# Ledger of designs, part 25: VHH binders against ATP synthase subunit gamma, mitochondrial (ATPC)

Target 1, 283 residues: ATP synthase subunit gamma, mitochondrial (ATPC), of Arabidopsis thaliana (Mouse-ear cress) (q96250)
Amino acid sequence: ISTQVVRNRMKSVKNIQKITKAMKMVAASKLRAVQGRAENSRGLWQPFTALLGDNPSIDVKKSVVVTLSSDKGLCGGINSTVVKVSRALYKLNAGPEKEVQFVIVGEKAKAIMFRDSKNDIVLSVTELNKNPLNYAQVSVLADDILKNVEFDALRIVYNKFHSVVAFLPTVSTVLSPEIIEKESEIGGKLGELDSYEIEGGETKGEILQNLAEFQFSCVMFNAVLENACSEMGARMSAMDSSSRNAGEMLDRLTLTYNRTRQASITTELIEIISGASALEAAK
Below, E stands for the ipSAE of ESMFold2; O stands for the ipSAE of OpenDDE; V2 stands for 0.75 times the mean of E and O plus 0.25 times the DockQ between their complexes.

## First folded at step 10 (VHH; framework vhh_8dlx_2)

Design v1 (from t7 with F58Y; at its last look DockQ between E and O 0.80; V2 from the best seeds 0.71)
Fold by ESMFold2, look of step 10:
Structure v1 (fold): chain B 283 residues (1-283), chain A 123 residues (1-123)
Amino acid sequence: as target 1 above (283 residues)
Amino acid sequence: EVQLVESGGGVVQPGRSLRLSCAASGFTFSDYTMHWVRQAPGKGLEWIGNIYHSGSTYYNPSLKSLVTISRDDSTNTLYLQMNSLRAEDTAIYYCARFPKYYSWSGRESFDYWGKGTLVTVSS
């Protein structure tokens, strides 16, 4: 019974090792598929930041924290980290006559934050990553946020990908057209738009709104891709650690199995000898 | 049951103004961002603008100077004021609600629509 218990535990650990190794390989494949696009998307919004201004610490009345998380778990601290940063941003931006709301992307942050922050959640989206991410999908998500969530500043919280063992919690800030216009009057950069010819009969306000919308879609696209890369990298690392730990446990169980088996054989031999001695004593 | 009922459509001459209404029931109207959308004959849907729960608005940039959206939360009514109407403004006008929580795999632009009200601008 004792050797069977050890053997059953060895089988369970072997199954865990097999499963975690497969999950590591799938995560590695998914990471390779998206990593180049994430890296290439990093520069999309830099020209717009230079044009539109880049005051991420700006004090505004209405902040919205966009929390990017995964739909699947087993990816280390990816999801808990963005929730912690999002809660910190809430405390930093809340105050007298200031409002902070959340937009949640991904099942994991939703599950955590619905328990204690539901009244502050204005929008929640899950299953974004069911298909390979592309700009068209993320631009539709960005549009959903822009047209349904009122804000002066959006604070996008995600994990910027560095490597399979490292990701950087990151906040990207996008300002509403109204705030951009006010900021440009003190900084001068958008005032230079008056010196450019603009075709199509659009007003300065219409151009600024369209430009801000495009900036947000680009920033969101990069943030979503970065967080997907970090998720896959963290999953690879977590699965590698789990596979290695399972291997170490299997080694220890093998030793236990051999000792248990040897003890069982020894006990059986003693009983056979004892029985033989009883037969010899009978005349 | 969530219901949205538009009214106020009809035939108007170019240059005139028209105010559309949308009566809402079956949900807490004041908690939702509400939208106006139109569809001209033979064309796709065109988003006109929204009004947030706070009463602030966000408009399609190309229509921003021509329309005003308002809401009266005490009567659960959404309004669209259109000025200086043109023949190209002939369309069916819909009010619509956007969901607060949704799955991407089941995404639709809006979860509830009115049946629409026809506005015809003709001389």
Scores: ipSAE 0.627, ipTM 0.824, lowest interface PAE 1.0, mean pLDDT 84
Fold by OpenDDE, look of step 10:
Structure v1 (fold): chain B 283 residues (1-283), chain A 123 residues (1-123)
Amino acid sequence: as target 1 above (283 residues)
Amino acid sequence: EVQLVESGGGVVQPGRSLRLSCAASGFTFSDYTMHWVRQAPGKGLEWIGNIYHSGSTYYNPSLKSLVTISRDDSTNTLYLQMNSLRAEDTAIYYCARFPKYYSWSGRESFDYWGKGTLVTVSS
């Protein structure tokens, strides 16, 4: 291997190190920007859980799994994780006279799931992550999903942010008004809805629909923000690791370069000496 | 080319019924969720309802008028049955297709619209 080849490799690795370091910083900045929002958004869906309960194992005929992923890569295993969980949910909820469909949010999950689950994908939305989405935007997204996907239960799969180095795959369940009504009749936490007075002349059905829609919007908003945090955290970690690895590679290449250089010099010296000796012998 | 063509609009008296049609072409109609939207004079767009590819329907809960959406996949036709029409139902009615796959950055509510058909409810 020529010294020039090694030098070129060093240059390439150095560039990688620089780029990954920069990407880490960008991700850090973005994380700071979205983390507070994510934390604040956690209070939006909590009242619904208190009111309606958390019934992730509810048995329904029509399940829709909403898979939240990133649009960009280099964020570790967060996307594979949500896909894994989504597939698991599919298996758990699939059966005779049961239907499970996917709503895919993000390019990365789409890319993965289109390979084997294309027929089960009813809606795909990509390019959401250019900027952190605000509530209005997410509400529109939620509305799109609600207006175009038939469901008894929506199962939102996302990565809840824990720390820069940790995320928790989470499933949030939103039930259709019809299912809510049925469950209320059976009793349980859902029965608490009957304790609320209806004002304004709206029917119970209308109220439940509005409630479900609002719940879904809130859950989606939180989920999107949590996922964004998780993505940024994962990216920071990934970039940091890459930068360190690049550094190590540079060290190794430096050693190789020095050895190669020395060998080259030695070879040159030998050639000179050999040449000189040949000349002397010719005299 | 994807085309949606509404028909069946016109002038009707209050209390009457009207059935609108939307003829679809240029795509696999059965694979798409279809929507009806209307725009009254001087007002914004109002979503009426949809019909999923399965045939199930979802309606705007705020609608006061009785509407039924149906589809015939064999003829690639979407229908909107309106009963007991009122003056407030006067609008241009549009059929629209919702995309299965789309980019948020280039998001439109619907990827294809009909030209609309005018419904006028007047005595």
Scores: ipSAE 0.729, ipTM 0.893, lowest interface PAE 0.7, mean pLDDT 90
ESMFold2 (binder alone), look of step 10: mean pLDDT 83; pTM 0.827

Design v2 (from u3 with F58Y S103T; at its last look DockQ between E and O 0.02; V2 from the best seeds 0.00; counts 0 for: pae O 2.4 > 2, placed apart)
Fold by OpenDDE, look of step 10:
Structure v2 (fold): chain B 283 residues (1-283), chain A 123 residues (1-123)
Amino acid sequence: as target 1 above (283 residues)
Amino acid sequence: EVQLVESGGGVVQPGRSLRLSCAASGFTFSDYTMHWVRQAPGKGLEWIGNIYHSGSTYYNPSLKSLVTISRDDSTNTLYLQMNSLRAEDTAIYYCARFPKYYTWSGRETFDYWGKGTLVTVSS
C-alpha cells in the first residue's frame, strides 16, 4: 500500500469524523428545541386516559395500527423497532373475523413495510419531519387518517423519549365511540362523563365522536413529538459513535501511514546502498 | 319571555300529508335542540323526534308514520312534516325546547312547551 493511498483514506475518514460531529451538534440542538414541547404535550392525552382508560389489549374487530417513524435515516434502530411492534400488533389482532390495517407515517417505516405488508397499508404519509410539527399540522394529519379509515381501535405505535440513549416503544390506543360505549356497559369509565355538562344540540354519540377525534389528535401530537425526540436522541448517539469510530480509524491509519513511510524510506535506502555497492563493484 | 306556538293542525283524511309549524320567540332559537312530542287521546306522551342546532335529526324508531323535522333559524320556526297519516296519528302535537346545557346523565327534561295543536285524522 502506497503512502498516498493511506493519506487519501485518512483524509476521507477525517471528513467523515467532521461531518458526523457536525450532525451530532445539529441533532442536539433540535432535541433541545423539541424536548420541552414533548414534555408539555404529555398533559394533553393524559386526561383522556384518566377519563376513558387505556386498554391496549381490547379485543375488537377493526384495528388500525398507526406506525410513526422518521423520514430520515441515521437514527439507529428506532424505525425498525416501531415496525417490529406494529407487526406484532397485527399478529395479535388479526383473525378470521378481524381486520387490521396499517397507517404509515414516515418514509422509513414505509420503505420497510411496503415490502411485505403493502396490501394492509391503507394510508402512508411522508415528508412530515422537516420541522417539528405543530398541533395544527398534526391535527390535519389526524383528520386525514380518520377520513380514510374505519376503526374500532386506533393503535398508535411510536418511540417515547426517555433519554438520548434510550427510547421506549409505546402503543397508545384510541377507541371508537361505539366501543367506548360498549365498554362502559361492562364497567368502563364512561360514567365519569356524568360530571360534565353538554351543550345542547349535540347527542352523546356526537360528543363521544368529538372526544375520540380530539383524543386521537392529542395522542398523535404527543406521539409525533416523542418520536422526534427519540429520533434526535438516536441520531446524536449514532453520530457520536460514528465520530468516535472515525477517530479510532484515523489512529490506526496513522500508524499504518508511519509504517508504510518507514518501509518506503528503508526501501529507498536499500536501493541507494545497493546501487552504490554495485557501482563500487563495477569499479 | 320564551314562547312556542304550534300551528297547522286540523282535520285531515287518512293518507294525506300535513305540515305543522312551531314559532319560537324570546330566545336564540338557533342555539337549541327542538323536539316534537304528541299525545293521543287517552294515551301518554310520545316522543316523535328532534332536530339539533346543527340541523341533524333523530326520530323515534317506533313511529310508523313518515315524519320529517326541519327548522328555519332565520324565521325561528320548527317544522314537522307528516306523510301518509293514519287514524292512530290523531293527537295533540307539541313542540318543546331542550335545555341548552345538560348533563351526561340526561336527567334534564324539556324546559319549555308549546300549547299544542290538534291533528285529527278521520275519514
Scores: ipSAE 0.061, ipTM 0.298, lowest interface PAE 2.4, mean pLDDT 88
Fold by ESMFold2, look of step 10:
Structure v2 (fold): chain B 283 residues (1-283), chain A 123 residues (1-123)
Amino acid sequence: as target 1 above (283 residues)
Amino acid sequence: EVQLVESGGGVVQPGRSLRLSCAASGFTFSDYTMHWVRQAPGKGLEWIGNIYHSGSTYYNPSLKSLVTISRDDSTNTLYLQMNSLRAEDTAIYYCARFPKYYTWSGRETFDYWGKGTLVTVSS
C-alpha cells in the first residue's frame, strides 16, 4: 500500500468530482434555458382539443408509438421508462387486424429497441438535441413523421417535466385527419364546422388535414421540450449524486493516506531503533 | 447504387391527362414511402404527395383533386397520374425517397432523387 498509489487514486477521484460538478452546472443551465418554453408550449394545443375533440380511447387499426428518448446517457431512468411504456402500448394495441409500429427519437431508445423490435421500427431519428429546440425544428420532424409514417393514431411517449427530482411518464395521442373526419360524421360534431367553411373552394378534408398537421406539430413540440427538461433534471440529479459520492470517497482516501503515511513514519522509526539496537548488540 | 429514373414527360395540351413513371433500382422499393415533387420554371420545389408502402397516399392539399399516385412493387415502379392539366402544371417532375434512419445533423429533405422529367402544358 504505497502513499503514491493512494495519492494517485485521490487525484483521479478529485478529477471525477470536478467533472461531475461541471456537468451538473451545464445541465442546470440548459434546463433553465428550456423550462419556460416547455411550460409555454403546453397552451399551444388546447384550442385544437376544443375544436377537433379529444377522443384518445378510439380503437384504431394502425397505431404508431413515438418514443422520445435522449441521445446522451447519465440521466437516470428517463430512457428505460419510455421504452417500457412503449412496449406496454405495443401489447395493448397489437392484434390480428391491428398493427403497431414505432418511431424512435433519440439514440438511447434506438439502441435498446433495435435489439428486439427492429422490424417494427419504421423511422428512427438521432441527434435532434444537437440543434436548438425550437418550434421550427420540431415542426420539420413532425412533418417527416406525417409524410413518411402511415397512422390512424400516434401515441407520443415522453417524460413530462415536474421538477429536477420528478418526471412523469406521459402518453399524448393524436388522431389522423381520416379518423377525425370519420368520427365527425358519426357524431355530427365537426359537421357543424362545415357550415363555416370559406367559399374559396377549400374542402373539409383540406381544412382538417391542415389543422391535424398543426395540432401534431404543437403536441410534438411540447413533448420534445418536456422530455428535454426531464433529461436535464435527471442529469443534474445523477451528477450531483456522483459528485457527492466522489467527495465521500475522497474523504475516505484522505484518511487512508494519513494512516499510510503515519504507518510509514512509524515503520521508519522502528527500523532506526532496531538498527541502533542491532549496532548496540554488535558491540 | 440507388437509382430513380423518371419518364413520360413531354408536351401536352391543356385539359389532357398525363402519366409519369419512376423506375427504381438498388434498394428494396416495397419498404419505402415514395414521393413526387415538382419545380416550375423559376420557382421553388413543390411537394405533390406520397405513397406509403401499403399503397395509401397523402397529398399536398392544393393538388389533391388533380393527381393520383400509385405504385407497382412487382416492377419497382412509381406512377403519377395528372388530370385536367393547365399551364401552371408546366414543371420538372421528380420522384424521391425519404430515409428510414437518419441523424438530424445529416438530414436531407430526400436522400435520393431522380433526374426529373419535363412536362410542358401548351396549346
Scores: ipSAE 0.605, ipTM 0.829, lowest interface PAE 1.2, mean pLDDT 83
ESMFold2 (binder alone), look of step 10: mean pLDDT 82; pTM 0.823

Design v3 (from t7 with S109V; at its last look DockQ between E and O 0.71; V2 from the best seeds 0.60)
Fold by OpenDDE, look of step 10:
Formats: sequence, structure tokens, C-alpha cells
Structure v3 (fold): chain B 283 residues (1-283), chain A 123 residues (1-123)
Amino acid sequence: as target 1 above (283 residues)
Amino acid sequence: EVQLVESGGGVVQPGRSLRLSCAASGFTFSDYTMHWVRQAPGKGLEWIGNIYHSGSTFYNPSLKSLVTISRDDSTNTLYLQMNSLRAEDTAIYYCARFPKYYSWSGREVFDYWGKGTLVTVSS
């Protein structure tokens, strides 16, 4: 291996190290910007859980799994994780008289799931992460999903942010108004809804519809923000690791370079000495 | 090329019924959720309803008039049945296709629209 080849590799690795370091910093900045919003958004969906309960294992005929992923890569295993969970949900909720469909948010999940679940994908939405999404934007997204997907239960799969180095795959369930009503009739936590007096001219059905829509919007908003945090955290970690690895590689290459250089010099010296000796012998 | 062509519009008297059609071509019609939207003069777009690929329907709850959306996948045709028409139903009616895959821009995303058909309800 020529010294030049090693030098070129060193340059390449050094560039990788610089780029990954820069990407880490960008991710850190973005995380700081979105983390507070994510935390504040947690209060939006909590009242619904208190009111309606958490029924992730509810048995319904039509399940829609909403898989939230990133549009960009280099964020570790967060996307594979949500896909894994989504697939598991499919298996758990699929049957002869049960239908499970996927709504995919983000390019990375789309890319993965399109390979083996194309027929079960009813909607795919990408390019969400260009700017930090606000509630209005997410509400529009939620409306689009609700208007174009039939469901008894929406199961939103996302990565809840814990720390820069930790995320928790989470499933949030939103029930259709019809299912809510049925569950209320049977009793349980959902029955608490009946304790509320309906004011105005709206029917119970209309109220439940509005409630479900609002719940979904709130859950989706939080989920999007949580996922964004998780993405940025994961990216920071990934970039940091890559930068360190690049550094280590650079050190190794440096050693190789020095050895190669020394060997080259030694070879040259031997050739010179050999030549001199040959000349002396010829005299 | 994907095409949507609305027809059936015209002038009708109040209380009458009208059926609009949307002829689809250039794509697998049965795979798509289809929508009806209208725009009254001087007003914004109003969503009427949709029909899923399964045949199930979803309507705007704010609609005052009775509407029924149906589809015939064998003829690639979308229908909008309107009953008991009122003056306020005067609008251009559009059929639109909702994409299975799209890039979200923060706006309502229909990937294809018809040119629309005018419905005028007048005595």
C-alpha cells in the first residue's frame, strides 16, 4: 500500500469526522427547540386517557396502525423499532374477520414497510420534517387521515422521548365514536363519559365524533413531537459515535501511514546501500 | 393520464333532485378514495364527502342537504346524488382523488381534480 493511498483515506475519514460532528451539533440544536414543546404537549392527550381509559388491547374489527417515523436517516434504530412494533400489532389484531391497515408517516418507515406490507398500506405521508410542525399542521394531517381511513381503532406507534440516549416505543389508541359508545354501554372506564351532561343542541354522536377527532389530533401532535425529539436524540448519539469511530480510524491510519513511510524509507536506503555495494564489488 | 370529468350539472328548481357523475380514467379507480367538493360563488371550498375504496361513505356533518355518494367500479364512475336542492346548493361541484401516497405540504392534498360542473338552483 502506497503512502498516498493511506493519505487519501485519512483525508476521507477526517472529512467524515467533521461532517458527523457538525450533524451532531445541528441535531442538538433542533432537539433543544422541540423538547420543550413535546413536554408541554403531553398535557393535551392525558385528559382523554383519564376520561376514556387506555385500551390498547381492545378487540375490534378494523384496526389502523399509524406508524410514525423520520424522513431522514442516520438516527439509529428508532425507525426499525416502530416498524417492528407496528408489525407486531398487525399480527395481534389480524384475523379472518379482522382487518389491519397501515398509515405510514415518514419516508423511512415507508421504505421498510413497502417491501413486505405494500398491500396493507392505505396511506403514506412523507416530508413532514422540513419544519417543526405546529398543532395546526398536525391537525390538518389528522383530518386527512380521518377522512380517508376507516377504523374502529387507531393505533399510533411512535417513539416517546426519554433522553438523548433512550427512547420508548409507544402505542396510543384512539377509538372510533361507535366503539366508544359500545364500550360505554358495556361498562368500564369508558362509561364515565355518561356522567357528563351534554350542553347545547349537539347529539351524543356528534360530541363523540368531535371528541374522537380532537383526541386523535392531540395524540398525533404529541406523538409527532415525541418522535422528533427521539429522532434528534438518536441522531446526536449516532453522529457522536460515528465521529468517535472516525477519530479512532484516523489514529489507526496515522500509524499505518507512519509505518508505511518508514518502510518506504528503509527500502530506499537498502536499495542505495545495495547499489553502492554492487558498485564497490564491481571495482 | 389521470382524468376526472364531472357531468350532470345544470339549472334545477328548488326541491328537485340532481345526480352528478364523475368519470375517471387513467388509473385503477377501485383502489382510490374519491371525494366531492363544491365551491359556491364568492365562497370557499366546501367538502361534501367521500367514498372509500371499500364503498363506505363519509359525509360532511354540516351539510344541510341530503346527499349520497356512490361509485361504480366497473364503469369507473363516481356519483353524487343530491335531493331537495336549495338555492344555497348553487356551486361548482368537483370530484377529486385522494392519493395513496403523497408528500404532505400542510394543505389538503388531492392529487387530481376534475374541471367541475356547475349546479344552479333557481326558481
Scores: ipSAE 0.502, ipTM 0.767, lowest interface PAE 0.9, mean pLDDT 89
Fold by ESMFold2, look of step 10:
Structure v3 (fold): chain B 283 residues (1-283), chain A 123 residues (1-123)
Amino acid sequence: as target 1 above (283 residues)
Amino acid sequence: EVQLVESGGGVVQPGRSLRLSCAASGFTFSDYTMHWVRQAPGKGLEWIGNIYHSGSTFYNPSLKSLVTISRDDSTNTLYLQMNSLRAEDTAIYYCARFPKYYSWSGREVFDYWGKGTLVTVSS
């Protein structure tokens, strides 16, 4: 093995190390920019839960699984995790006279699920985070789903951010106004709306529709922000691991280089001695 | 390739009914959520409602009691029934298709539109 081959490999590994360190720093910066907003968004729907109830296991005829994934890779297993959970939800909710469909957000889950679930994908959206995420943009996405995907229950699958080294696969369920009304007679506070004076003359059905739409927008906003944080945290961890692996490889290559160089020097010295001996014999 | 052609517009007296049609071609009509949208003179676009591939509908709350959307997948035709027409319903009416796949950066709410049909409500 020549010293030039080892030197060229060392140069390539060093470049990889530089690139992964830079990508780590960019991900860290993006995480700091969005982390506080994600944490602040976690409480947006608490009042709606108190009013509407929370029954994520409710049996419905039409379930839609909203799978949130990233557009870019190099973020560990966050994308494969949401696909696994989405497939589990499919099996749990599918059955006789039961339909399950997918809404896919992000290129990575789309790529995975196109292989075997394409016929069940009713909507796929990519490049959501090409622009800074804000409530207005996510509420438009929520409207796209509400107006184009029919559902009794939406099961939103995302990675809730815990730390740079940990994320929690999470499912948030939002029910259609029809299902909310049917279930309110069991345990919700929805009947209390009839006891309130409603300004503006809106019907109970219109109020439920507006509340459900706002709930979905808030849940989607939090889910998108949480998933963005988890993506950046996972990318930081993946880039850190790659950079450390490159450093270890560089260390091993340095040892190989030194051994190769020492062997080459020894060979050159033997040739000089041998040549000097041949010149002496020729005299 | 994909074509949406509205018809049935014209001048209608206040209080009357009118049915608009949208002939679809160049795609599998039964796979798509279809929409009706209108634009009154000097105003922006107003969404009327949709019809899912299943035949279920979702309407703009402001128009819910005035309109009915239906589809006939055997003839690839989308319909808008309007009742009790008022002068404020004067507009160009469009049918539109929602895409199944899109990128957010290139988002247009609908990927294909009809040419529109003018409805004028005048006494």
Scores: ipSAE 0.611, ipTM 0.810, lowest interface PAE 1.1, mean pLDDT 84
ESMFold2 (binder alone), look of step 10: mean pLDDT 83; pTM 0.831

Design v4 (from u3 with F98Y; at its last look DockQ between E and O 0.82; V2 from the best seeds 0.68)
Fold by ESMFold2, look of step 10:
Structure v4 (fold): chain B 283 residues (1-283), chain A 123 residues (1-123)
Amino acid sequence: as target 1 above (283 residues)
Amino acid sequence: EVQLVESGGGVVQPGRSLRLSCAASGFTFSDYTMHWVRQAPGKGLEWIGNIYHSGSTFYNPSLKSLVTISRDDSTNTLYLQMNSLRAEDTAIYYCARYPKYYSWSGRETFDYWGKGTLVTVSS
C-alpha cells in the first residue's frame, strides 16, 4: 500500500466527516425552528378529549391507518418504526368483514410498504415538508383525507418527539361522525354528548361532522410537527455517529500513514547505508 | 389517455330534476374516488360531493338534499342527479378524479377534469 493511496483515503474520510458535521448542524437548526411549534400544538385538541374521548380499542368495521414518515432518509429508525406499528395495527383490526387500509404520508414509508402492502394503500402523499408546515397546509391535507378516504376510525401513527435521542411511537385515533353518533345513542363514553344542549340551529349530525373535522386537523397538525421533530433529532444522532466513525477511521489512517512513511524512510536509509557500504568495500 | 366527458346539461325549468353523466376512459374507473364540482357564472368553484370506489357518497352539506351521486363501474360512468333545481344552480358542472398518489409540493385537488356541461335553470 503506498503513502499516496493512504493520503487520498484520508482526504476522502475527512470530507465525509466535514459533510456529516454540516448535516448535523442543519438538522439541529431545523429542529429548533419547529420544536416550539410542535410543543404548542399538543394543546390544540386537549380541551375536547373529555367530550369525544380517546378510544383506540373501539371495534369498527373500517379502519384506516395513517402512517406518517419522512421524505428523506438518514434519520435512524424513524420510518421503520412507524411501518412496524402500522402493520401491527393492520393485524389487530383485520378480520371477517373488517377492512383495513393505509394512508401513507412520506416517501420512506411508501417505499417500504409498496413492496408488500400496495393493494391496501388507498392514498399516498409525498413532500409534505417541502413547504413550511403550518396549520392551514396540514388542514388541507386533512380535508383531502376526509373527502377521499372512507373510514370508521382513523389511526394516525407517528413518532412523538421526546429528545434528540428519544422518540415515542404513538397512535392517535379519530372516529367518523357516524361512529361518534352511534356511541352517543348507545350511551357509552360518548353518551355524555346528550347532556349538552345543541344551539345555533345546526343538526346534531352537522355539529359532530364539524367537530370530527376539527379534531382530525388538530391531531394531524400535531402529529406532523412531532414526527418532523423526531426525524430531525434522529438525523442529528445519525450524523453524529457518522462523524465519530469517520474520526475513528481518520485516526487509524493517520497511524497507517505514519507507519508507511516510517517504513519508506527506513527503506531509503537501508539503501543509502548499503550503497555507502558498497562504495567503502570497493576501495 | 385519461378522459372525462360530461353530458346531460341544458336549459331546465325551476323545480325540475336533471341527471348529468360523466363518461370515463383511459383508466381503471372502479379504483378511483370521483367528484362533482360546479362553477356559477362569475363565481369560484363549489364542491358538490364525491363517490368512493365502494359506492358510498359524501356531500357538501349545503347541497345534500338536492343531489345524489352514483356510479356504474360496468359502463365507466359517473352520474349526478339534481332535484328541485333553482336559479342558483345555474353553473358549469364538472366531474373530476381524485389521485391515489401525489406530491404535496405540486398538489392539485384533482388530477383530471372534464370539459364541463352547462346547466341553466330558467323559466
Scores: ipSAE 0.480, ipTM 0.729, lowest interface PAE 1.6, mean pLDDT 83
Fold by OpenDDE, look of step 10:
Structure v4 (fold): chain B 283 residues (1-283), chain A 123 residues (1-123)
Amino acid sequence: as target 1 above (283 residues)
Amino acid sequence: EVQLVESGGGVVQPGRSLRLSCAASGFTFSDYTMHWVRQAPGKGLEWIGNIYHSGSTFYNPSLKSLVTISRDDSTNTLYLQMNSLRAEDTAIYYCARYPKYYSWSGRETFDYWGKGTLVTVSS
């Protein structure tokens, strides 16, 4: 291996180290920007959980798994994790009289799931993660899903942010108004809805629909923010690791370079000596 | 080329029924959720309802008029049955397709619209 080849490799690795370091910083900045929002958004869906309960194991005929992923890579295993969980949910909720469909948010989950689950994907939305969507935008997304996907239960799969180095795959369940009503009738926690007085001339059905829509929007908003935080955290970790690895590689290459250089010098010296000796012998 | 063509609009008296049709072409009709929307004079766009590819329907709960959406995949036709029409139902009615896959950055409400058909409810 020539010294020049090693030098070129060193340059390449050094560039990688610089890029990954820069990416880490960018991810850190973005995380700081979204983390507070994510935390604040947790209060939006909590009242619904208190009111309606969390019934992830509810048995319904039509389940829709909403898989939230990133659009960009280099964020560790967060996307594979949500896909894994989504597939598990499919298996758990699929049956002869049960249908499970996927709504995929983000390019990375789409890329994975289109390979083996294309027929079960009813909606795919990509290019959302340039900036975390605000509530208004998420509401529109939620509306798109509601107006285009039939469901008894929506199961939103996302990575809840814990720390820069930790995320928790989470499933949030939103039930259709019809299912909510049925559950209320059988005396579940959902029965608490009957304690509320209906005002303004709206029907119970209308109210339930509005509540379900609002719940879904809130859950989606939180999920999007949590996922964004998780993505940024994972990316920071990944970039940090890459930068360190690049550094180690640079060290190894430096050693190789020095050895190669020395060997080259030695070879040159031997050639000179040999040449000189040949000249002397010719005299 | 994807085309949606509404028909069946016209002038009707209050209390009457009207059935609108939307002829779809240029795509696999059966694979898509289809929508009806309307725009009354001087008002914004109002979503009426949809029909999923499965044949199930979802309606705007705020609708005061009784509507039924149906589809015939063999003829690539979408229908809107409206009963007991009122003056307030006067609008241009559009059929629209919603995409299965789209980019948020380039999001439009619907990817394809018909030209609309005018329904006028007047005595």
Scores: ipSAE 0.790, ipTM 0.918, lowest interface PAE 0.5, mean pLDDT 92
ESMFold2 (binder alone), look of step 10: mean pLDDT 83; pTM 0.827

